# Designs tried in a protein design chat: miniprotein binders against o43061. Part 45

Target 1, 338 residues: o43061
Amino acid sequence: YNHSPEIQRSVYTLTGLAPSSKMAFVTMLTVRAANGENEVENTQQDWYYNSTRLLVHRLVKFKPTKSKYPVVVLAMKGIDQWKLDQLQEDGAIVKVVDPLYAHEVVDDVNDIALLDSRWSMMFTKLRVFEMYEYDRICFLDSDILPIKKMDKVFDVHQLSYSKDSVLFPPTLFYKPRRSIFWRRFTEEFAAYGLTRDDLYPYVFAAVSDPGMWHETPPPFKDYFNAGLFVFKPLKAHYKRLMALARFPKLYDNANMMEQSLLNFAYNSAGAFPWESLDWTFNGLWARKNDLPYLKAVHGKHWQPEGSLGYDEDTSKLWWDAFQEMQTYHDQQRNADLY
Key: E = the ipSAE of ESMFold2; O = the ipSAE of OpenDDE; V2 = 0.75 times the mean of E and O plus 0.25 times the DockQ between their complexes.

## First folded at step 19 (miniprotein)

Design j4 (at its last look DockQ between E and O 0.56; V2 from the best seeds 0.00; counts 0 for: pae E 8.8 > 1.5)
Fold by ESMFold2, look of step 19:
Structure j4 (fold): chain B 338 residues (1-338), chain A 84 residues (1-84)
Amino acid sequence: as target 1 above (338 residues)
Amino acid sequence: SERLASEVSILLFLAAWLIQRAERLLERGDFESALERLERALQWLQSALELARQLGDEDLIREAEDLLRKAEELIQDARQLAES
């Protein structure tokens, strides 16, 4: 479309640092095993569970990265109780949630570009937007590894609409399937049972997604990664998200699942532009030259050489971290016996 | 329990990762560095074998014993190559 991220952001000014009194890191543990004949799961290994444990350990126990804020694990219904018990013993607050299936969210599942077992529950991450007991949440995918203190990620701004700052009306665009042209989407808040003022101020901040190997620092792109974002849970914004989610054609037919939805909903051209966090909080496609700056590395670093996004240095970093966690637990077991 | 079996599997994966690194170091001729990694792998494997026997899981015991034998064979080979 014809709006640059820098121009569009100038119409929605920051109103100052968001007030904060009850903040949390939140991650999600899902059931990733496919049902049926081709289920693939290493027998005693659930690397998503193991990676979740490591994330909790790094934010709760490991002094170089430990946070002063609570860590919450949203666990899908159906995860074995012993895993939930272990995460609670590790120091997390564990809350069980029902999945949110695509057929419950969208009007027509045929509008989703790729619908299979792994995508049928793609909207379950949206449950995090219902955690109204917190004033500010930093959501993290379970495959993010903190390597430095993360607490400054909460230093974000409340964003507000100001008529005094508006030069052009905010406009959302989408590209219909089988078209080479972008279309304008006019958002009517009254259709959600809301006024514009019900939706301000808000908080939504994330890290730009480079999408590929990059130099240090990565170039900025006006498209954020939904693996880490900071927001204030607000009922009005949840209503808006659920209303927009009904229509996958608006967000690239959910081509990138919930990331597509969030990038549409908080697009810089629209009424609720996202705030760019410093790139070092979510190190995507990270390599050796990035590591001195990064506060967290993001990727499935347990996967072997040859896997998509594999890097020898970040792999070693992850396995060293995992070994440190195992040593910590061995020492705790021995201390409990004596 | 499944919890104990998960702990054994983690130790076996850590050991296998160390063995893989040691094999690459042996190919390069860095025998001392390979031996350091193999000796660390033995520590994790001994812990894994002890826990696997406590669990009574024959498959985990067999896996731990197989990795232990492999690590010991590589240690023997590395020491012989370093002396030639």
Scores: ipSAE 0.011, ipTM 0.530, lowest interface PAE 8.8, mean pLDDT 82
Fold by OpenDDE base, look of step 19:
Structure j4 (fold): chain B 338 residues (1-338), chain A 84 residues (1-84)
Amino acid sequence: as target 1 above (338 residues)
Amino acid sequence: SERLASEVSILLFLAAWLIQRAERLLERGDFESALERLERALQWLQSALELARQLGDEDLIREAEDLLRKAEELIQDARQLAES
């Protein structure tokens, strides 16, 4: 699996990050609007809550996948306290965060491709970039299931400017939804009230998104999935990200939500090219043939047969994992009774 | 109360899933693996039923009882098939 060729640009120097104890896995639990199409009508179950519990269980309790790093659940304000208490009992650090509403982030909400209740809070995920207490964070979507130890995901590079590089400002090209013509975006850090030195060095690494069913290994695409990424929280980067977020026209009218924004902000042709993580850390559209290599599988694997992206082997894997978690809790309850 | 209701619903769902898996195992002639899953389903259903009763939720009680009956029937079938 090839590193992003963009990291090898003469403009950037790759330096290994020193080991830090200030690393965490972070996931997010959001309040879903009751009418979200993704509620399988018949299950009174908050599957994202259940999947979040399973993720926490795998990283905190389950010996084969247990991490040495803390697990933080960013819970959106309005989640039931009993869910937060349960996640804390499961061994997560629970941090309640205020939502980021689209109308608060974007200058013109009409530039967003889809304005539904689910999209109104899509930027809440950006709250992870405010976790300045950590040197590195691995963000994971709650529908990621660890199947092997993932601790090596933090073995990423820090990118700095080469001292000898004549920095031509990177130029990005974007096409507004209603425009026939490509437009140029040249990033001016001064527009954010930032200097270059405020923004470097940086860390941002993610896994290439295959976008559909794929061969093993998946082909590399210069587009990453925002369901798993490793970064260094920096105030300057949050400020920059929020400045870019104001203008959905820059990032494909947010057609893939925060993923569109992040792929623009950390574009390979931009000032902050993303680092390619090994595909095994985020098994998207995974099948049986991928499983021997994967460290995690990513998908709504609780969904029934006939669902988009359903796979029998990954579904079984998820349900077996969920069953193990329930068995673990049953045994704990029984042990507390004696 | 909401935590308990959620727990009951999870147990019922897991039990139903194990029952369906056991049915497929029975069809394949894997009676031992079917029995193991059915016995686990039975345990979860008993817990679910107890919790549902504590909640006083008649719908959850009925669902637990219905699944319990189904699991017990399949256990009997599986045992008969394994002895044959």
Scores: ipSAE 0.037, ipTM 0.386, lowest interface PAE 3.5, mean pLDDT 86
ESMFold2 (binder alone), look of step 19: mean pLDDT 89; pTM 0.865

Design j5 (at its last look DockQ between E and O 0.01; V2 from the best seeds 0.00; counts 0 for: pae O 6.3 > 1.5, off the site)
Fold by ESMFold2, look of step 19:
Structure j5 (fold): chain B 338 residues (1-338), chain A 83 residues (1-83)
Amino acid sequence: as target 1 above (338 residues)
Amino acid sequence: SRLASEVSILLFLAAWLIQRAERLLKKGDFESALEELERALRWLQSALELARQLGDEDLIREAEDLLRKAEELIQDARQLAES
C-alpha cells in the first residue's frame, strides 16, 4: 500500500486563503510536576514560564521581531496568579483554561493512568482548537524563540476536496503495539456526527521535523513537528480530533504526545493532509549554519552544555535574547520609579 | 514567590555569563570575557539586593559565591591580558 503524499494529495485542490482580519499567535503554559519539598527542582518548572515571557516579549515588545497580531497565552488552571499578571503586563492576552483529564477523553484510561498529568497537559493543549474567534492561529511551544519577523507564517493555503477525482475511503494507518504490520482505520464522518462537507475547506500547516542534527537546509520528512503549526479553528475538526483522541493505540500511544495525534489526524496519506511550511519558521536541531535563514529557533536553550540538543551558537542566541528582555524590564522599572 | 523567582532567574543569567566568560578566557579573548563578567556583576548585585530583601539565606549565599567567582575571574582576565 501507499503512504505517499503525492498519491493522496492528487485528489485535493489547494485553495488560496481568503482575506481575514483576525489572526493570533497562541502559546500554552502548563502546570508541570513539582516537588514542593525541593525549591531548586521547582526552578525547572519556572523555565517554561520564563521562556513563555521571552516569546511574548519577542512578539509584542522587541521591535526587530514584534508582530502586528495579538499574542495569547493559554494558561492551565493552577499557574500562580502573579505569573499570569506578569504575562498580561508583558502584553499577552491571558486566558485560563480548565484541564482535560484522560478519563474524560480516552475510552480505556488504564493504558495511560501512570502518565495522567502528561496526558492532561496534552489534552488541555487541544483546547487551542476551540478558539473559533480567530480565522487563523499560529500555535507555538513556549520554547520557541523568534529571531526575525514571524508574521509571514500565516501565508498558508486552504485545502479542499476535489469532486472530480477518484477518491479512496478516508483512511488512516497505524501500527499496533505487538504487530510488525501496519493496519488501516477507515474514518466514518457520520460516527463523528459530521458530513465530509463539514470538514472542508480546512487549514493545517507545520514544519517537517528532521528528528536529529542535519545539514542546511534540513531534508524533508513526512512527519511534522507540533511545536509550531498554523490552522483555522473549526468545530468539525475539533470534533474529529476528540474522536480520534479516544483511542491512543491509533496514534502510537501518544509516544510524542500531541505530535503523535496530530500527525495521525493530518497524515499526508489521509483525507486531511498537512501543508509543509518553510523550515525557517521552526528551527529544530539548529546550529550555526542554520541561523542566517531562521526566523525562529526551537529548543530548551537554557539547558547547560552536555544536554541533549545543546548547541553553543543557539544557546548564545537564547541567553542574549533573555538578557535583552531582562534589561528592557529593568529600564522600565527604573523609569517608572523616577 | 515572585521575589524568589526573580532572584533565581538573575542568578542563572549571571552563571551563564560567567560560564561564557570562562570559555572566552580559554580562547584568549580577554576583552570579551571582561565585558561578560562586568554584566554578570551587575546582575549579581541586583540578585543579592533582592535576595536580602527576601531574607533567603540560601539565595544570598548563592549570589555571594557567584560574585566571588566573577571577581576572581576578572582578576585572572586582567592579569592574562597584561601578558
Scores: ipSAE 0.458, ipTM 0.825, lowest interface PAE 2.5, mean pLDDT 83
Fold by OpenDDE base, look of step 19:
Structure j5 (fold): chain B 338 residues (1-338), chain A 83 residues (1-83)
Amino acid sequence: as target 1 above (338 residues)
Amino acid sequence: SRLASEVSILLFLAAWLIQRAERLLKKGDFESALEELERALRWLQSALELARQLGDEDLIREAEDLLRKAEELIQDARQLAES
């Protein structure tokens, strides 16, 4: 991670933000679009709900991973009220949000690589960027399991544009044919109805995505996973994101959903390069050798043997954690009865 | 206008891909460079068409300049890959 390419960070002044009381962990619980045919699978345990509860439990109740920061669950409209009530009992702040449908976000839905029911609401995660009541948010996918304290994830830099910088980011240079002069091309913020000053300073930090099984530590890639990121909610940045989201052709036809968009919007060569977080905050494709270093593991670890990304050690870790949560709740119920 | 915004975004992204492709060419990754340049070319063609619809001579000129650059680099990349 010391080998993070010197992203054009040389052009941005890194100012550390003082710890703010207005910081939160945020996760999202979505309604699975009931594909009309599999109404029968209503009997399957909502593992995303269970995983969300486990995440909340780890951050709010479980002493080894308990955070001082609030935990917010963004619940999509249409989730059963009893699930929302339970998450509140678990100690989460529940905020109900309307979905963002692909047809509302994208100018031409045919530019999306996959038009299925899962993809129709993929942009709902972008609702986290509207949480302007917070100074910093750490977003976590519901399939992230904290295994150590994660509070230091908020220790990221605020990036400001330096007017005195000889390098004017995000400046792209091109030389037309037969021209001796380099032309500077920059993102036109006016196209969004924004000024440069509306967009700076900003905060955006994430963990490099290894994309597959890896050695310990994973190699750095200039592409981040959107399952965990720290940012400052700003109206200007939301407006910019929504403007870019209109054109899937710009972000690989949304091939990796919101991750494609975010990697484009916060590209290392762009106006708003992402800050690299320590890999230990988002243990993707984690194995036994990674566990001593990790603060969180990320994956659908409830899945059985034979599933993509299955690992025995991380699976056991998740099930042990899930059982501890169940035991905790059983003990609380028994204590309330006596 | 919405259309002007789209043109500006496409031009910016195409310029970004062109710059990235130039770096890839310097590293000897001709295949990746060609892929990015072909993507840039598609975006620039769209941008040029939209700029023409707008009647914005400045945007047209920028699109044409970048298009020429992308085409030149594609030719260079192909020659280098065959050598």
Scores: ipSAE 0.020, ipTM 0.329, lowest interface PAE 6.3, mean pLDDT 83
ESMFold2 (binder alone), look of step 19: mean pLDDT 89; pTM 0.859

Design j6 (at its last fold request DockQ between E and O 0.64; V2 from the best seeds 0.67)
Fold by OpenDDE base, fold request of step 22:
Structure j6 (fold): chain B 338 residues (1-338), chain A 84 residues (1-84)
Amino acid sequence: as target 1 above (338 residues)
Amino acid sequence: SERLASEVSVLLFLAAWLIRRAERLLKRGDFESALEELERALQWLQSALELARQLGDEDLIREAEDLLRKAEELIQDARQLAES
C-alpha cells in the first residue's frame, strides 16, 4: 500500500499557521477505574493526579520547560474538589467535564474488543474536541513529562483543498477483528449533515508511534500515538468523530480505545490525513540516547523496576523532576510562613 | 485536611523510594551516592513529619518517624562502610 502521506498531500494545500492568542495545552485527569490497574501499583497513590501536577508544574512554573501558553486540565466529574483546587493553585485552568460512556457513543457495545471498566469511559478524551474557545490545542496525556520547551509543537499546518479539485473522499479499507474479509468505507459527509466546506480547513498533527523499543531516531510508522496531538477544535469535526465512533468495526473494534478511532478518522489514506509532528515532542519508549533530542518523554516513569517499559534513565529523570516539584512547593510553604 | 494528608503521603512515599534506592547503591558499593539519596530522604521526612504534626494524624506521624529512624541507621552504616 503506497499510501505514503505524500501522495494524498498533493490534493491538499498546506498552510503554515502563525501563533494565535487562543492556543492551549490540554491534559485530562480521569477518575481511576477501580478494577483496571494491575495489583502491583501502590493503590494508595493517585499517580494520575501526581503526574498531572508534575505536567502542570513543568509547563507553568519550571523555568526550563515553562510555556507562554495556558494549561487546561479537563477533570472528569467526580474528582475530589481539593485536587481541582490544588491544580488551580499550580496554575492550571480546571474545566470539569461529564464522562462519555461507551454505551452512549457506540451503537453496539459488543463490537468493542474489550468490555471492562477501563473501557467504559474511553471516549471521555474526545471532550477535548468540544473546546471551541481555542483556535489550536495541544493535547497531552498526564504521563508526558516535558524536559524542554514545547511551545513549537503548535507550529503545524492547516490543510485545505483546492476549489478546483473534485475531492471525492477516498475509500478506506477496514477489517473487523472477527472478519476474514476486508470491507470498504467510503465517507459521505452528507450522512453527518455536513458539507466539505464545513470540514475544511482542518488541523490535526501527531507523532508516529514506534510501538516498541527503537533506535535513535525512531522509524516512522503510519500510525500515531494519541497521547499527544495538535488540532483545531471544530464543531464539524466533533460531529464527524462522534458519528464514526458509533461503529467500532471501522476502527479495529476500539482495540486501542480513542487512538484506534483517531487513527481511522485521520487516516493517511482518508479524507483527513494526519500531519506528522517531529518525534521529539513525544518520546515514546525513550532511552538514554534519545534524551538529548527529546522535548518530552512519555510513559508511566514512576513505575518500579520490572514494570513493562521500565527504563532506568527515564525513571531517574521522572523522579528527579518530581522531587524538584516537591522542593518548589516546600519552599513556597516556608515563604508563606515567614 | 485531605489535601494535607495527601501531601504527607506523597512525601513519605518519595522518602521510602529514595531509601530503597540507597539500599541498592550500598549493596553495589556506591556509598557516596547512597548518602546523597539518604540525605534527600531525610529532607522529605522532616517536611512530612512537620505536616503530619500539623494535621494531628498519629498514624502518619508514626510512619514518618519509622522511616526517619531507618534512614538514619542507613546513613550510619553508609558512613562506616565508606571509612573502611
Scores: ipSAE 0.680, ipTM 0.882, lowest interface PAE 0.8, mean pLDDT 90
Fold by ESMFold2, look of step 19:
Structure j6 (fold): chain B 338 residues (1-338), chain A 84 residues (1-84)
Amino acid sequence: as target 1 above (338 residues)
Amino acid sequence: SERLASEVSVLLFLAAWLIRRAERLLKRGDFESALEELERALQWLQSALELARQLGDEDLIREAEDLLRKAEELIQDARQLAES
């Protein structure tokens, strides 16, 4: 009875949102080549800048997918001004953010010194959790292409504290490098300058990551993709994330960058489990059979055949969208001239 | 300017993608779709070439001209195959 889908739906519709609630889509633009792309091969074409433009266009201008909510681009300090100006003209709110360097975040930088640029990009993405002016944010990677309306992505639940079982309290686990054994990690919120009550209620929802090609729909895995997630920016949660970020061994030495950290911090076994978002908002490993259901496709669709995750149908979809954006821009220039 | 060079570069990449797609369509025997993609590539290449000339960038001009020649050759090939 008490586990019925109808009762669970009633519990999960308690969002805490009011008509005055302030929502935003947020993406991040980093310095060219800092995303692990080959700097020499990408000097003439910054695909992250161009994919960010397309994402902004799809949420701001393209009627089949446009949102009623603002689109914010968090731009790392050092991005060329003409790129920022173009994104502003495209209709985004552009906010320049200072980088967070590994030596400012991690207790023992010796473990990561050779990878500092990737770590700096990862830690700088955590700035999104400081955007307290919004009641909910949908963060999305710039290589996500909306193909249907996205605004219902914000219809997720807030979670409140429940009494912990003294027998089976929420517990985080991590796996030391080159070990098959898991270790327990017990959080002491006072060490963060927090109480447990400071951390509730919270919002964190993301799409399960299938990790490979799949049938339609993809199977559920208890590991989410950090390319799209919905959350409420909360000071206590930012403090917690920064405290956990100090110790990379807790999150697999950031093997999957921020995805590793967030999956640790919001693990289903811990005190702050993630909510499973409808898979159609973040189409991972997407192929033709997924497309009728998807609201967004996720991938580096500009990459050529043979690249990891390449699919002919999603590649064409992306390039058709890019051509539509370019045509829109040309029409605007012609209208302004004449 | 650097903005103009970036725009030319992306148009050339788009045209190259359309040409490669047209080649795949020709191998499948879909000559009409291949010709449609090639005509779109020609339009983007003409735009890219004009912008490259405004910029005065000889490398971008040469790249645009090379792709234009390739697209025209492929159009000719596609029309001959469609007649067979």
Scores: ipSAE 0.667, ipTM 0.898, lowest interface PAE 1.3, mean pLDDT 85
ESMFold2 (binder alone), look of step 19: mean pLDDT 88; pTM 0.858
OpenDDE base, look of step 19: ipSAE 0.588; ipTM 0.854
ESMFold2, fold request of step 22: ipSAE 0.596, 0.612, 0.667; ipTM 0.878, 0.887, 0.896
ESMFold2 (binder alone), fold request of step 22: mean pLDDT 88, 88, 88; pTM 0.851, 0.855, 0.846
OpenDDE base, fold request of step 22: ipSAE 0.675, 0.675; ipTM 0.879, 0.880

Design j7 (at its last look DockQ between E and O 0.02; V2 from the best seeds 0.00; counts 0 for: pae E 12.6 > 1.5, off the site)
Fold by OpenDDE base, look of step 19:
Structure j7 (fold): chain B 338 residues (1-338), chain A 84 residues (1-84)
Amino acid sequence: as target 1 above (338 residues)
Amino acid sequence: SERLASEVSILLFLAAWLIRRAEYLLKRGDFESALEELERALQWLQSALELARQLGDEDLIREAEDLLRKAEELIQDARQLAES
C-alpha cells in the first residue's frame, strides 16, 4: 500500500487560504528548571540553547535550509541577556515572554498527572497562540533540525464552517483520572463567550506522532506531535484553548502536557480537527532510511549513545550541523576583524 | 465563493484524513472499521466534488476526483480482505 505522498500533496494545496506574507517560524527557549542546588549551570551544556541557535542558524543563515520567513524565538523571562543577544545576532527576532505556570492555567493542579517545575513551564508554549501579528505560525521545538527547506509547511488549509456542512457533530471523549470509562464531552462555544463565527475559519496542522521507531514512511496515527504545528493565531482560539486547559481531566490529565491539550482541542472528532501535515516536516524517531525524505529531524540528537531515541546517523547529522554553525560564526568573526 | 471553497477544503481534508485512518485500520486487520471510514469519506468526497463543480474550481475538482478514486480502491481492497 503505497502511502502515496502524492495524495497528501494534492490535498495541501492552499485551497481557501489567501496568500499571506505574515508568516513566521517560532521556537521557544525556556529557562532550565533549576535542578537541585549543585548543578552549576555549566553554560557550555545548555543544549537547548545550542539547539535553538542551530535551528535559527538553519532557518536564517544556512543556505540549503534558509527560509524566506522570519524566525522568532520566544524566550522565557529570566534567560541571560547574552543568550538573547546572540540569538539576535544569529538573525532571530527575540521576544521575551512571561512564563505560564500550571497553577495559572489549571483550576485544580491535582488533576495534572505529573507536577514538576519543568512541566509547569511547558504551558508557556501556549503563548505562541497570542502572536496575533502573524497570519500563520509554524511552531517548532528547539530540538528540531531543518535539513531541507521547510517553507512549504505553511501550505495548509483554512477551514471554514458552513451551515450546509456535512460535518459530523463534534464528539469529544475524555477519561477522568482513575476512571476506566470514557466520558463524552459536548463543546458549547457559548461557555467560552464565543460564537461559531468567532472560531472559523481556522488553521491547525501537525504531523502524526509515530510514538516509536517506525518503518519508512511512518504509519499514520490519530495523534499528533506538538513539537511542530502550523496554525493561525486567533484570539477566539486562544480563549477556547485556555478554557479547555483549565480542566486536565479532559486531556489525559496533561500526561503529555501541551501536547495532550492540543490533541484534545484539535481532536479529529471535535469541532476543530487537526490537519495532517506531511510526515517529512517532523521526522520523529528518524533513522537513515527516513533522511532522504525528511525536511526536518526531531530529537535530542546531541545525546550520547545509550540515550533513549539515540540513532547514530541522526546524531552524526546533528553534530555535523552544529560544527558547521560553529565554523560559520568563526569565519564571520574573522571577517569582521579584517 | 470563499465560503464554498472553504467548505470544499474541509470536506477534502476530512475525507483524506479518513482515508489515511482507513489505511491504518486495514493494516491492522480492522476491515469493518476501515470500510465504515471509507464509506464516510466517499460521501464527503461526493459532496465536495459537487460543490467544487459549482464553484468551477478545476483544482478542487481534480483533488476530489483523485481522492474519490483512492477511496473506491481502498473500499474494494477492504471488501476483498474482509471476505478472505
Scores: ipSAE 0.007, ipTM 0.211, lowest interface PAE 9.3, mean pLDDT 85
Fold by ESMFold2, look of step 19:
Structure j7 (fold): chain B 338 residues (1-338), chain A 84 residues (1-84)
Amino acid sequence: as target 1 above (338 residues)
Amino acid sequence: SERLASEVSILLFLAAWLIRRAEYLLKRGDFESALEELERALQWLQSALELARQLGDEDLIREAEDLLRKAEELIQDARQLAES
C-alpha cells in the first residue's frame, strides 16, 4: 500500500523517466583521520570499506540483487590505492574527488573549526551533485545492504513549477527588504545567470525517517533520511545547494550533517519539495517484522549487541551477506588460477 | 556591524521559512509539528530582534517585530486547533 503523505507536492508533473543509460547508483567512501595511533578510528574505517565492498557486490555481482545500472564509488582523496583497486576489481566505477573544506564553503567558520573533519566529509558528499553525466543518481550510504532488486527506485517524477501550488503562491512570498542573505543570494545567482527556468524541472526523492522505534509499515514523518535519495544532478541546483551551505543557521548548524542541509533545501513547504519514496527502499531502524517487505536495510549491522539500533535478525542478515561475498571471491580466485 | 546585519538577515529568512512551513502544516492538520516549527521560529526571531536593536537598524527591528507577532498569533491559533 501507499503511505498517505500529510503534505502535497504542488510542483509535480506527469513527465517520464530519463533514458536508463544515464542512471547510476552512487556511494561514497570517505577518509576519517585513521592512522596507526588510533586503533578505534582505523577499525571503523576498515568496516566502512568492508561495507562499501558489500554494497558494490550486492549491486554488481550478487544475482538476487544485481542491478543493470552502473555502480560508482565516489572516493575522497586520501583513500589507500589498494582499496580503490579492489573496488574497481569488484566491478565498481571508482572516481576520486577532492575534499570540500568547511572554510572554503561557509562564510563564518569560527564555531565550526573544531568540527572541520566532519563538516569536510559532509561537504565532500555534495560532490555527488556535480555528476552531470548522469540523468538520475540513486545515492546510497555505504551501510545500506540491498536484499532485493533496487532498480525500481529510479521510478520517480520529474517535477515542474506550478503557479497553482499552495506551497509556493507568489502572494505569500516573504523577502526582507534589507536582508543581506537575499542580496548575497541574488548576487550569486546573477553572477551565474540563474533563473527559475534553470531550476525547474528537477528530481529529488527520498524515504521518510520514522525515528528509532516504529511500527510496520512506519508512519510518515515530513523529514527524510539522506542515506538514500534519488535526484537529477543539475548545475543550478548544485549552485543553490552551495549558496545555502554558506549559512549553517539555515540548516540547524548541520545538526544532522548533510541531512539537515538537504531537508532545508528540499523542504515540503518550499519551492522544491521532496518526493516520498516507498519506505521499503531504505529500511531504517529495521526489525524482523520489516524484513519481508524491505528491498534494503540501512544501518551499521556489523556492530555488536549493545550498539545503537542493534537487532539480532538484521545483524545475522548482514553477516550472512558478508560471508556470501567472501565465498564468491574465493571461488573467483580459484577459477582464475585454473 | 556588517557581520551582525548578515546574521539578522539569516535569522529573519530562516524564521520566515519556518513560519511558512508551519502554515502549511496547520492546513494539513499536523498541529503538533506546526507548533514545533513556530517555537523554533520564535527563538530565532527573538535573537534577530536583539541583534537588530544592537545595530539600531529601524527596518530590521520592524521586520523582526512583525514576524515575531505573526509567529505568536499562529502559535495561539495552532493551540486552539490542536485542542479541537
Scores: ipSAE 0.000, ipTM 0.300, lowest interface PAE 12.6, mean pLDDT 76
ESMFold2 (binder alone), look of step 19: mean pLDDT 88; pTM 0.856

